# VHH binders against Uncharacterized isomerase mll1393: the designs that were tried, part 31

Target 1, 302 residues: Uncharacterized isomerase mll1393, of Mesorhizobium japonicum (q98kn6)
Amino acid sequence: MQTRNYLLYDVFTTERLAGNPLAVVLDCKGLDTIAMQAIAREFNLSETVFVLPPDNPKHKNRIRIFTPDYEMPFAGHPTVGSAIALAELAGESGAGIFVLEENIGPVRCAVSRHDGAAFAEFDLAKLPEPLQLEADPQAIGAALGLAPHEIGFENHRVAFWSAGVPYVTIPVANLEAAGRIRLDNQAWSELAPRKSEWAFASPYVYCRETVNHESAFHVRMIVPGTPSYEDPATGSAAAAFAGAIMHFDAPTDGISQLWIEQGLEMGRPSRIRLELTVQGGKLASARIGGHAVKVADGKLFI
Key: E = the ipSAE of ESMFold2; O = the ipSAE of OpenDDE; V2 = 0.75 times the mean of E and O plus 0.25 times the DockQ between their complexes.

## First folded at step 20 (VHH; framework vhh_8h63_2)

Design bb3 (from w3 with F108M; at its last look DockQ between E and O 0.67; V2 from the best seeds 0.00; counts 0 for: pae E 4.7 > 2)
Fold by ESMFold2, look of step 20:
Structure bb3 (fold): chain B 302 residues (1-302), chain A 121 residues (1-121)
Amino acid sequence: as target 1 above (302 residues)
Amino acid sequence: ELQLVESGGGLVQAGGSLTVSCAASGFKFSRYAMGWSRQAPGKERELVAGISSGGSTYYADTVKGRFTISRDNAKNTLYLQMNSLKPEDTAMYYCARDDYGRYDYPKMDYWGQGTQVTVSG
């Protein structure tokens, strides 16, 4: 019975109809959790954001983040997209810093202009840490339809990392190998570690060879399931991947900014910027960032 | 070759109790979260209870406090103990396997053929 406006943004892209789509539903006070979940299912995007007044008046807003099936405590592209959308809605498209309240806690976001487009980034609340992986790397490769020689490059090996959500990081030889992966869900479920009591960790496939000259890595992330789902751009996986980069590439002290390309094979090219601050050979802090562009807006009759 | 075979259904008086079970084969049972769904005539299937590989449980509000899910990984068997049964619990009960999901909520992806539970009253 109430009309609510929504915005549609493509996140981790400067181009419309690329990146990871995000719906941002405005003015959600009075909307209960069941309704939010139903609206998220209606949009059927990776995530939908619901904007609420902040609990702390010094903060910009509270946001709640839903997949079509459940509510999340935090997610990367919804944070980036929401930060940009809210800044643009308020006419605050210049440089700025504000806090979005998420179920995980307050998230400090920086919004700016980068290459003529809106850009946002946030600090990782948790730095990546290694997790024990018991599975044989060749069996992991077989679950992706790859031969043993196609797994690994240089000194990079299959590993298991988390900066909140754990991912199996799987180096593959080149773009051709990355392009051929197909997840065998049963094989994966029989050997994969779990990301939670209820779910298996997702494979995060990467290689040094890239399509875009500015990219440091080409990646693909597949959510196990029947059917499996490929995500266009996965901020939490890039956060976990920072651990693999630190471990295998061992970048020198200082600040490094690198672009990670994703979503090319599934048809939604995306770019995630990963910033690493290294001190004494260790990761001191990291940021996930990217562009977003408004695609559409509309009204919900709810 | 993957199979979930339910048994133990039947007719029971309102207020009574019944245990249904599910024999699983063709996969590594202990690695999967499992659950029970039910479908009443003319209604959509609904998730009733779930149990993770580590033993954590989920229950729909309509059955919480009355139903208990459990598993025996050595026997590849899933159980649902149903107490204080009501006519509204009449349904086909399906053993279900959860292939994926997020931290807070099981999502069932594979079902058996079901066992009928009918509650008279």
Scores: ipSAE 0.190, ipTM 0.642, lowest interface PAE 4.7, mean pLDDT 90
Fold by OpenDDE, look of step 20:
Structure bb3 (fold): chain B 302 residues (1-302), chain A 121 residues (1-121)
Amino acid sequence: as target 1 above (302 residues)
Amino acid sequence: ELQLVESGGGLVQAGGSLTVSCAASGFKFSRYAMGWSRQAPGKERELVAGISSGGSTYYADTVKGRFTISRDNAKNTLYLQMNSLKPEDTAMYYCARDDYGRYDYPKMDYWGQGTQVTVSG
């Protein structure tokens, strides 16, 4: 038996018991994959991060990300949360840049503090690209329990985007429509595109109307299944959504920062910052960022 | 209503073969990944094999090379051909639908009542 410290963070929020929860297990040298997987299952959070020494001494740490069921090569809130956690552990109070090693490769992270709240962001490894949507947009709307007139706003239409993970981006009329969404999993499975050989793409619903006036979009991401479940903050979806924003809103050249509110309906309010760098009318780069707050710490006796 | 009904189980001697089947109804079978899990008394349920809607397959290491999962979308039926059976294969075998696309990892979602497979050795 060995004692290891762990941290619990709520990511993409400044408020405890909101955002996307994350467990960070420290000093994980000596743990094998089986043990890590078992520990992740014990925490039973969407993701548990295991912190290791870096392979490259110029990098801060190696992190391995596990769901209760499998290891992930990358995820947004684990990256943001880990970056903040590690910076805080190091006593870093100022702005800093370092690299986290993940299964996808090294991820450059910037950590800073705004009004006393820790903030981290990372560059998208892949820019969003459009995918072909075969399904009828109205049928997609119907699968969410929405009427035809509730699908779309302004020039925004149902689309299919991927920045590594594909999402069906579904604009809806307003907050009321967004709030009424209930995914018919059977209907969805019959019409939705696939994101892999095994899985259907998830709906990413968004509207211009927001609860917080500082937010540019209100969004919901629902993972299809029986039952379906909702994610409080989805970085990969925000990345894909950057494509939709570029296509439909066509922001001017420069840097645009957009706050995305998510997880409100499901009771875990979150905020994701999407930063777009636009050059010549094209997306040159994008960043995903957010806050994280420590909720707990403890010891594992394993 | 979603239904999965397993059949084909029975007693077989070690080294023998057996095919279990699963009749699916209440959903568009061809759109879903399907699989088989098994549970022996006192043991945890484990994934045996999975097959995507596109026909890709996954097998547990314990059955790889011996078992074959297949599907007939026209009949809404899932199959598991089990060859070279061992006493260790004795278990209740369950048909399952993968709603989340998890057969790249050993996990299943919904299953039927199961069919008992007993291998004597």
Scores: ipSAE 0.346, ipTM 0.737, lowest interface PAE 1.3, mean pLDDT 93
ESMFold2 (binder alone), look of step 20: mean pLDDT 82; pTM 0.833

Design bb4 (from w3 with G50A; at its last look DockQ between E and O 0.78; V2 from the best seeds 0.00; counts 0 for: pae E 3.1 > 2)
Fold by ESMFold2, look of step 20:
Structure bb4 (fold): chain B 302 residues (1-302), chain A 121 residues (1-121)
Amino acid sequence: as target 1 above (302 residues)
Amino acid sequence: ELQLVESGGGLVQAGGSLTVSCAASGFKFSRYAMGWSRQAPGKERELVAAISSGGSTYYADTVKGRFTISRDNAKNTLYLQMNSLKPEDTAMYYCARDDYGRYDYPKFDYWGQGTQVTVSG
């Protein structure tokens, strides 16, 4: 019987049992794709990462990212969690800037200690772009169980944005409104734009009012289904949301860092840092980052 | 109320052809991915074919080149054309629908009662 070590991290959090959980399977040379997929199915987390030697000796490692059912070319919290896990395995000397090879290509990661906890960030490969939204904002609000006056705040309006994965960005009046949303699957399926031929785009609900004083926004992301699934922390949605922030808030030129709180209502508090580099009133570049904390380690008897 | 009603099953000789169909009601058919699964005696249900709302198709390796999935959105009807049938294709065939557009790949969570296809050989 062969064994392989794995790590369990909670990502986008400094606290165990919060954030978005990630399994990281170490020393995966010799595992084929069928085995990796089976192991990801066994963990049954949003994603499982498999660590491999890099193809390019200048890079830190190659990683492969699997949902329980298929392999992904790239995903946000797996990248953040893997970067932190690998840096911690190397001890303090492993921190810094390095490249993880992912199926989408090389991903430059910066790992540091931030406020006494491990932090990682990576550059967005694609900046957010607006998409056309055909759906009536009042119908979108009704699909969330909200009245028309609860949709919007200041100049923020319902929109559709993508930095790779599209999301319907839905401003709501305050924390009370955000806390009351309940997705009507049938209503949503009849009005939602598609993110692909197989799936509808998910709602990404946000408001200016926050629970944590250091947060710029409070957000919730809900995937339709029976039952619906609320994601604790959604990096790809934060990337798309940068477009809404640029459009509606028009931040001043320079570098700004925004904390986005998510997952509070579903019981896994999370925080995502969004860094925006603004030049001439436009987004020149952006980063997604966050903390992660080790929860467990163990052995797979494979 | 979601309803998926299969029909067109029966007994057919090996090498023959058969078309099964599925009448759908209780939801906006054109917005959903649809599929066919089958279950042979003593075996687990397996995905046979799928078609997205936009017409992209998926086929299991065991049926590629022999089976064709299609949909008629005006009639809310899903079809599976089965050619070159083999005894191993003998199974109950189930019409399937996705879970409110949740998955970005062919996966189904709602099924009809099925129609029996028996291939003698």
Scores: ipSAE 0.694, ipTM 0.881, lowest interface PAE 0.9, mean pLDDT 92
Fold by OpenDDE, look of step 20:
Structure bb4 (fold): chain B 302 residues (1-302), chain A 121 residues (1-121)
Amino acid sequence: as target 1 above (302 residues)
Amino acid sequence: ELQLVESGGGLVQAGGSLTVSCAASGFKFSRYAMGWSRQAPGKERELVAAISSGGSTYYADTVKGRFTISRDNAKNTLYLQMNSLKPEDTAMYYCARDDYGRYDYPKFDYWGQGTQVTVSG
């Protein structure tokens, strides 16, 4: 039996018991996949990260990300949370850039202090691209419990974007409409495009009206299933959403930072920063970032 | 309103063949991944085979090369052709519907009442 330290962080928030929860298990050398999976199941959080020495000594660490059921090649809040956790463990108080090795490959991370709170961001490995949407926008609205006139604002229309993980981006009229959304699993499954051979894309709902005036968008991401659930903060969806923003808002050349509020309706307020670098009217690069706060630490006796 | 009704089960000798069918109703069958699970006495229910809406298939290692899952969307029917049956294949076989495509792998949330397959040695 070995003793390993673990950390619990709430990611994409500065407030404890908000954001997206994350478990970070340290010093995981010697753990096999079966053990990691079992530990992830024990924590029963959306993701548990296992920290390992890097394969490349120039990189900071290797991290493996597990849901309670399977290993993921990449996820946003695990990356952000791990970056902050590792920086804090190292006593790094200034801005730092390092690479985390993930199954998807090396991920460049920057850790800093933003308004006194720990902040991390990572470069998108893949820029968003539009996908063909065959579903009727009105039917999509109906599957969410919205009327036709509640779908869309300004020039924003229902679309389908992927930055590695596809999402149906669904603009809605306002906060009231966003708040009324209830996903009809059956209806959605019968119209949604595919995310993979076995999975349907999830709806990523957004509106221009926000609760926090500093937020550019208010969003909800709901996953179909029995039961359906809502994600408090979805980095992969924000990445895809960058495509929609570029397409419909056409930001000017330069660097644009947009805060996205999420998880308000489900009771875990979160904020994701999407940074867009625009050159020649095209998205040159993008970053996902956010805060994270340590909620707990402990020891695993495994 | 959602229904999955299995048929075709029975007693077969080892080495024999059997085809079980599942009639689906109450949903757009062609949109869903479907599958077969089985449960033997004293054992947990296990995934046997699955077929996506696109026609991709998955098989448990224990049945690969022996079982074939297929579907007829026009008839809203799922099939499992079982060849080279073994006594260890004895189980209640359940038709199953995917859990609204939540996962990147076959995972079911609805099952029929099952059809009994018994393989004698």
Scores: ipSAE 0.790, ipTM 0.928, lowest interface PAE 0.6, mean pLDDT 96
ESMFold2 (binder alone), look of step 20: mean pLDDT 84; pTM 0.846
ESMFold2, look of step 21: ipSAE 0.384; ipTM 0.743
ESMFold2 (binder alone), look of step 21: mean pLDDT 84; pTM 0.849
OpenDDE, look of step 21: ipSAE 0.489; ipTM 0.796

Design ctl (from u6 with R31S Y100S Y105S; at its last look DockQ between E and O 0.11; V2 from the best seeds 0.00; counts 0 for: pae O 13.3 > 2, placed apart)
Fold by ESMFold2, look of step 20:
Structure ctl (fold): chain B 302 residues (1-302), chain A 121 residues (1-121)
Amino acid sequence: as target 1 above (302 residues)
Amino acid sequence: ELQLVESGGGLVQAGGSLTVSCAASGFTFSSYAMGWSRQAPGKERELVAGISSGGSTYYADTVKGRFTISRDNAKNTLYLQMNSLKPEDTAMYYCARDDSGRYDSPKFDYWGQGTQVTVSG
């Protein structure tokens, strides 16, 4: 084709112009990887999704997920946003369960209505695990411009967790402290643990004080770099954070559903729902979910 | 304008040592992760050493213990000290910069012509 339709959604929000933006390019059979990468660079969003026919006819679709620079095997807000977008495109604004094929494998998505808006969630493929943190927690706080007394609350301490992508989880005293963080990129690169041989784990700052009364935690995730980038809503970090919640809060057996607010300081308020299923004092399963709302659609001339 | 200029290559006897360097300009050198790659004739480019903006280093297994990467942020210069050189180290050596600007997902790219290292022996 000479044209392809695309949709723009804001994910982890019920309000347009908030949340984490996602481009969803439809009917991508016949596009090669070079073309997909170029289109993702053109959109210049955190990720762009390319919708393809499924390999298994019982599945809804295959999707490929690209940052402006490379292809991802899986990512949280693209999965939530794609699930909602595809359900709405097919007239499926109500409940439904289907599978999206991603490079990491099939992902079961549940799309439903919560508070009158479309909501999607998926099971974590990998539960969070603790990682060894070699850096001094107080030095980590200093790299964020915080004094030692501003690091921690209750029994929560700086830790290092991964449910696939590792994050340094950094408790801070309150909203005032969270609002003052300023990342010193060079200091961070000297002391931060790595997520891979060439990449550093990003800081995930959290506190129990929240702006929204329904939220369990207020969080910020800042990607170190030149320039640094604050992500509006980070599903993989919420997945890692489930480990910190299990370790420090030790919720009782049963199902807990927690809303995590993010993106408020950078101007794109977002809400991620984390569901924890606890059995025998251990995390048996977890789900990441949220709302998404359509912002725009259009055509690419390619 | 962004520039990376490699130098210091040459012919060296097996078991010898050589230092290659990369002069950088047109960007804030101290803020970027940097690396060295090499490409032998008919082979793919291989990243062999890297250094973060904060000074943390990485080495490919094929060069560990023999090569040392370093940086001088005051002079905007990247170095690779190569010791105990082997004929297999013969390659064009390229300076690389992380183009993503994101420390959590770096993407190295190359702007120089490279410097040839030839190990006889």
Scores: ipSAE 0.091, ipTM 0.560, lowest interface PAE 5.4, mean pLDDT 89
Fold by OpenDDE, look of step 20:
Structure ctl (fold): chain B 302 residues (1-302), chain A 121 residues (1-121)
Amino acid sequence: as target 1 above (302 residues)
Amino acid sequence: ELQLVESGGGLVQAGGSLTVSCAASGFTFSSYAMGWSRQAPGKERELVAGISSGGSTYYADTVKGRFTISRDNAKNTLYLQMNSLKPEDTAMYYCARDDSGRYDSPKFDYWGQGTQVTVSG
């Protein structure tokens, strides 16, 4: 039996008991995959991160990300949360840039403080690309329980984007429509494109009307399945969504920062910052960022 | 050397049951998602079932409710229990290792030689 410290963070929020929860297990040298998987299952959070020494000494740490069921090569809130956690552990109070090693590869992270709150962002490894959507957009809306007139706003239409993970981006008329959404899994399975042999792409619903005036978009992301579940903050979806924004809004050249509010309906308010660098009318780069706050710490006796 | 060896295939009548097994060696079996695929004559290989390292399972729609994938990590063995077999289930069944760690988005890097399952009408 070995004692290891762990941290619990709520990511993409400045408020405890909001955002996307994350477990960070420290000093995981010596743990094998089996042990990590079991520990992840014990925490039973969407993701648990295991912190290791870096392979490259120039990097800050190696992190391995586990769901209760499998290991992930990359995920947004684990990256943001880990970056902040590690910076805080190191007593870093200023802005810093470092690399986290993940299964997907090295991820460049920047940690800073905004209005006293810890903030982290990372560069997208892959820019969003459009995918072919064969399904009827109105049928897609219907699968969410929306009427035809509630699908779309301005020039925004149902689309399919991927920045590594594909999402069906679904613009809706307003907050009322967004709040009424219930995913019909059966209908969705008949309409939605597949992202894998077993899974359907998730709906990423968004509208311009927001609860917080500082937010550019209000969004919901629902994972299809039996049962389906809603994610409070989805970095990968925000990354894909950058494509939709570029396509429909066509932002001018320069740097644009957009806050995305998520998780409000499901009771865990979150905010994701999407930063777009546009050059020549094209997305040159993008960043996902957010706050995180420590909600707990403890010890594992394993 | 990594090896996957399927067994248990055979001839079975429609409506019958059959269990195929896959013995794994040369890697940490418990750390990997695993899956079954099948290939019928003249058809492309298709995914049948997958199971994560954590035990979560997925099935093709064509076999859902009839087939059960399971694993015994202590024995380094993957199983596929096939019930209510149909002639269209006739295929070579292959065991595969998923190197992605995600059974719902498999990246198979190793395959067995397969075991033949034939269902007579």
Scores: ipSAE 0.000, ipTM 0.239, lowest interface PAE 13.3, mean pLDDT 92
ESMFold2 (binder alone), look of step 20: mean pLDDT 84; pTM 0.841

## First folded at step 21 (VHH; framework vhh_8h63_2)

Design cc1 (from u6 with G50A; at its last look DockQ between E and O 0.71; V2 from the best seeds 0.63)
Fold by OpenDDE, look of step 21:
Structure cc1 (fold): chain B 302 residues (1-302), chain A 121 residues (1-121)
Amino acid sequence: as target 1 above (302 residues)
Amino acid sequence: ELQLVESGGGLVQAGGSLTVSCAASGFTFSRYAMGWSRQAPGKERELVAAISSGGSTYYADTVKGRFTISRDNAKNTLYLQMNSLKPEDTAMYYCARDDYGRYDYPKFDYWGQGTQVTVSG
């Protein structure tokens, strides 16, 4: 038996008991995959991060990300949360850049303080690309319990985008429509595109009306399944959503920062910052960022 | 109504072979990844094998090289061919439908009633 420290963070929020929760297990040298998977199941959070020494000494750490069921090659809030956690452990109070090694490869992270709150961001490894959507937009809406007139605003239409993980982006008329959505898993599975050999793509619902005036979009992301569940903050979806924004809003050249509010309906308010660098009318680069706050620490006796 | 009905279980001697089948109805079978799990008395249910709608397969390490999962979309039927059976393969075998997963990993949201496979030593 070895004692290991762990941290609990709420990610994409400055408020404890909000955002997307994350467990960070420290000093995981010697743990095998089976043990890590079991520990992740014990925490029973969307993701648990296991921190290891880096393979490259120039990098900060190696991190392995587990859901309760399987290991992930990458995820947004684990990256943001881990970056902040590791920076705080190191006593780094100023702006810093370091690399986290993940299964997808090295991820460059920037950590800073904004208004006294820790903030981390990383560059998208892949820019969003459009995918073909075969399903009828009205059927997509119906699968969420929406009427045809509630689907879309301005020139925004149902689309399918991927920045590594595909999402069906579904614009809705307003907050009321967004708040009323309920995923019919059976209906969804009959028409939704796949994001992998083993999974259907998730709906990413968004509207321009927001609760917070500083947010550019209000969003909800539902993971299909029995039961289905809602994610408080989805970085990979925000990355895909950058494609929809570029396509429908066509922002001018320059750098634009957009805050995305998520998880409000489910009682876990979150905010994701999406930064777009536009050159020649094209997305040159994008960043996902957010805050995180430490909620707890403890010891594992494994 | 969604239904998965397993069949083909029984008693078999160690080293023997057995094929279990699952008849699916109430959903578009060809769109879903399907799989088999098993549960022995006093043990947790474990994933045995899975097959995607595209025909990709997954096997637990304990059954690799011995078991083969396949599907016939025209018949809405899932199969598990089990060869070189061992006493430790004794379990209730359940047919399962994928619950849409989060990544490239089979996950099931619906199970049949199961078919008992008993391997005598």
Scores: ipSAE 0.502, ipTM 0.796, lowest interface PAE 0.9, mean pLDDT 94
Fold by ESMFold2, look of step 21:
Structure cc1 (fold): chain B 302 residues (1-302), chain A 121 residues (1-121)
Amino acid sequence: as target 1 above (302 residues)
Amino acid sequence: ELQLVESGGGLVQAGGSLTVSCAASGFTFSRYAMGWSRQAPGKERELVAAISSGGSTYYADTVKGRFTISRDNAKNTLYLQMNSLKPEDTAMYYCARDDYGRYDYPKFDYWGQGTQVTVSG
């Protein structure tokens, strides 16, 4: 048995005990996949990251990302949190660009300071695309406990978008409507499009009214189940949502930066920055970013 | 109310075959991934086979090549055809349904009462 240091970060937040939590296990060379999976199960967080030396010496590190049940090829808040954690550990949390090697491939991360706190962002590997939605949008809203008049605002309508993971994007009238949603699992199971052969797509509820004056949208993402799980901050959903923003808001050419607030109702306030680069009326590129803060560190005796 | 009712268990000679089935009600069967798990005396429950809503299958190494999972969406019925049975296959077999499409991999949180399969050798 030996010790390995770990860090605990809250991602998409500048405040401890908010955002989406992440464990980062350091110096993982020599740790096999079975051990990594067991450690991730022990932490029992959404994801645990294992830091390894890079294969390419020009890259910062290799990382492996595990849920308690399996290894992921890539995930948004683990990438943001790892980038910040590794930069801070090295005393390099000022401006910088580096590559994290992930199972999906190399991921370019930009680390900087924003509002006095560490911030990281990465380019979307895949831009959002529209998907066909067969279900009645009003029935989808009803599965969330909302009346027909509470679905939609301005020209925004229920849609289905993916930048890798598809989400049903559901505009609602205001904060009051967003705050009242309650997912009816059985109703949702009858209406939801599929995100895969194994799973239904999750609802991603949004409105223009926000709690924080700097936010462009207030959002909630609920994973079906018993009990359902509300995610504090969902990078892949923000990526898909960029498609809805491009379609319905049609931002002008140039770079737009939007803060999306999430997790307020479930008690872990989070902020995701979505950057859109628009050229000729089309989305040329996009980035997902946010802050992260260290919450704890310690040793594993393994 | 969600119900999963297994049937078709019984005593079978080693090397023999048996089909267990599961009648499902209280949900739209065709929209869910389904599976079979088993629990032998003194052992942990083990996923043995799964089938997605689209027909993709998973099998545990201990049963691959001997067991076949299938579904009949018109009859809301899940099947497990078990061939070349061994005494180690003796277990209570449970029909399983996923948790409202939550997982993007075979994982099941709803179980029936089970049907006993006993393989004498």
Scores: ipSAE 0.699, ipTM 0.876, lowest interface PAE 0.8, mean pLDDT 92
ESMFold2 (binder alone), look of step 21: mean pLDDT 83; pTM 0.840

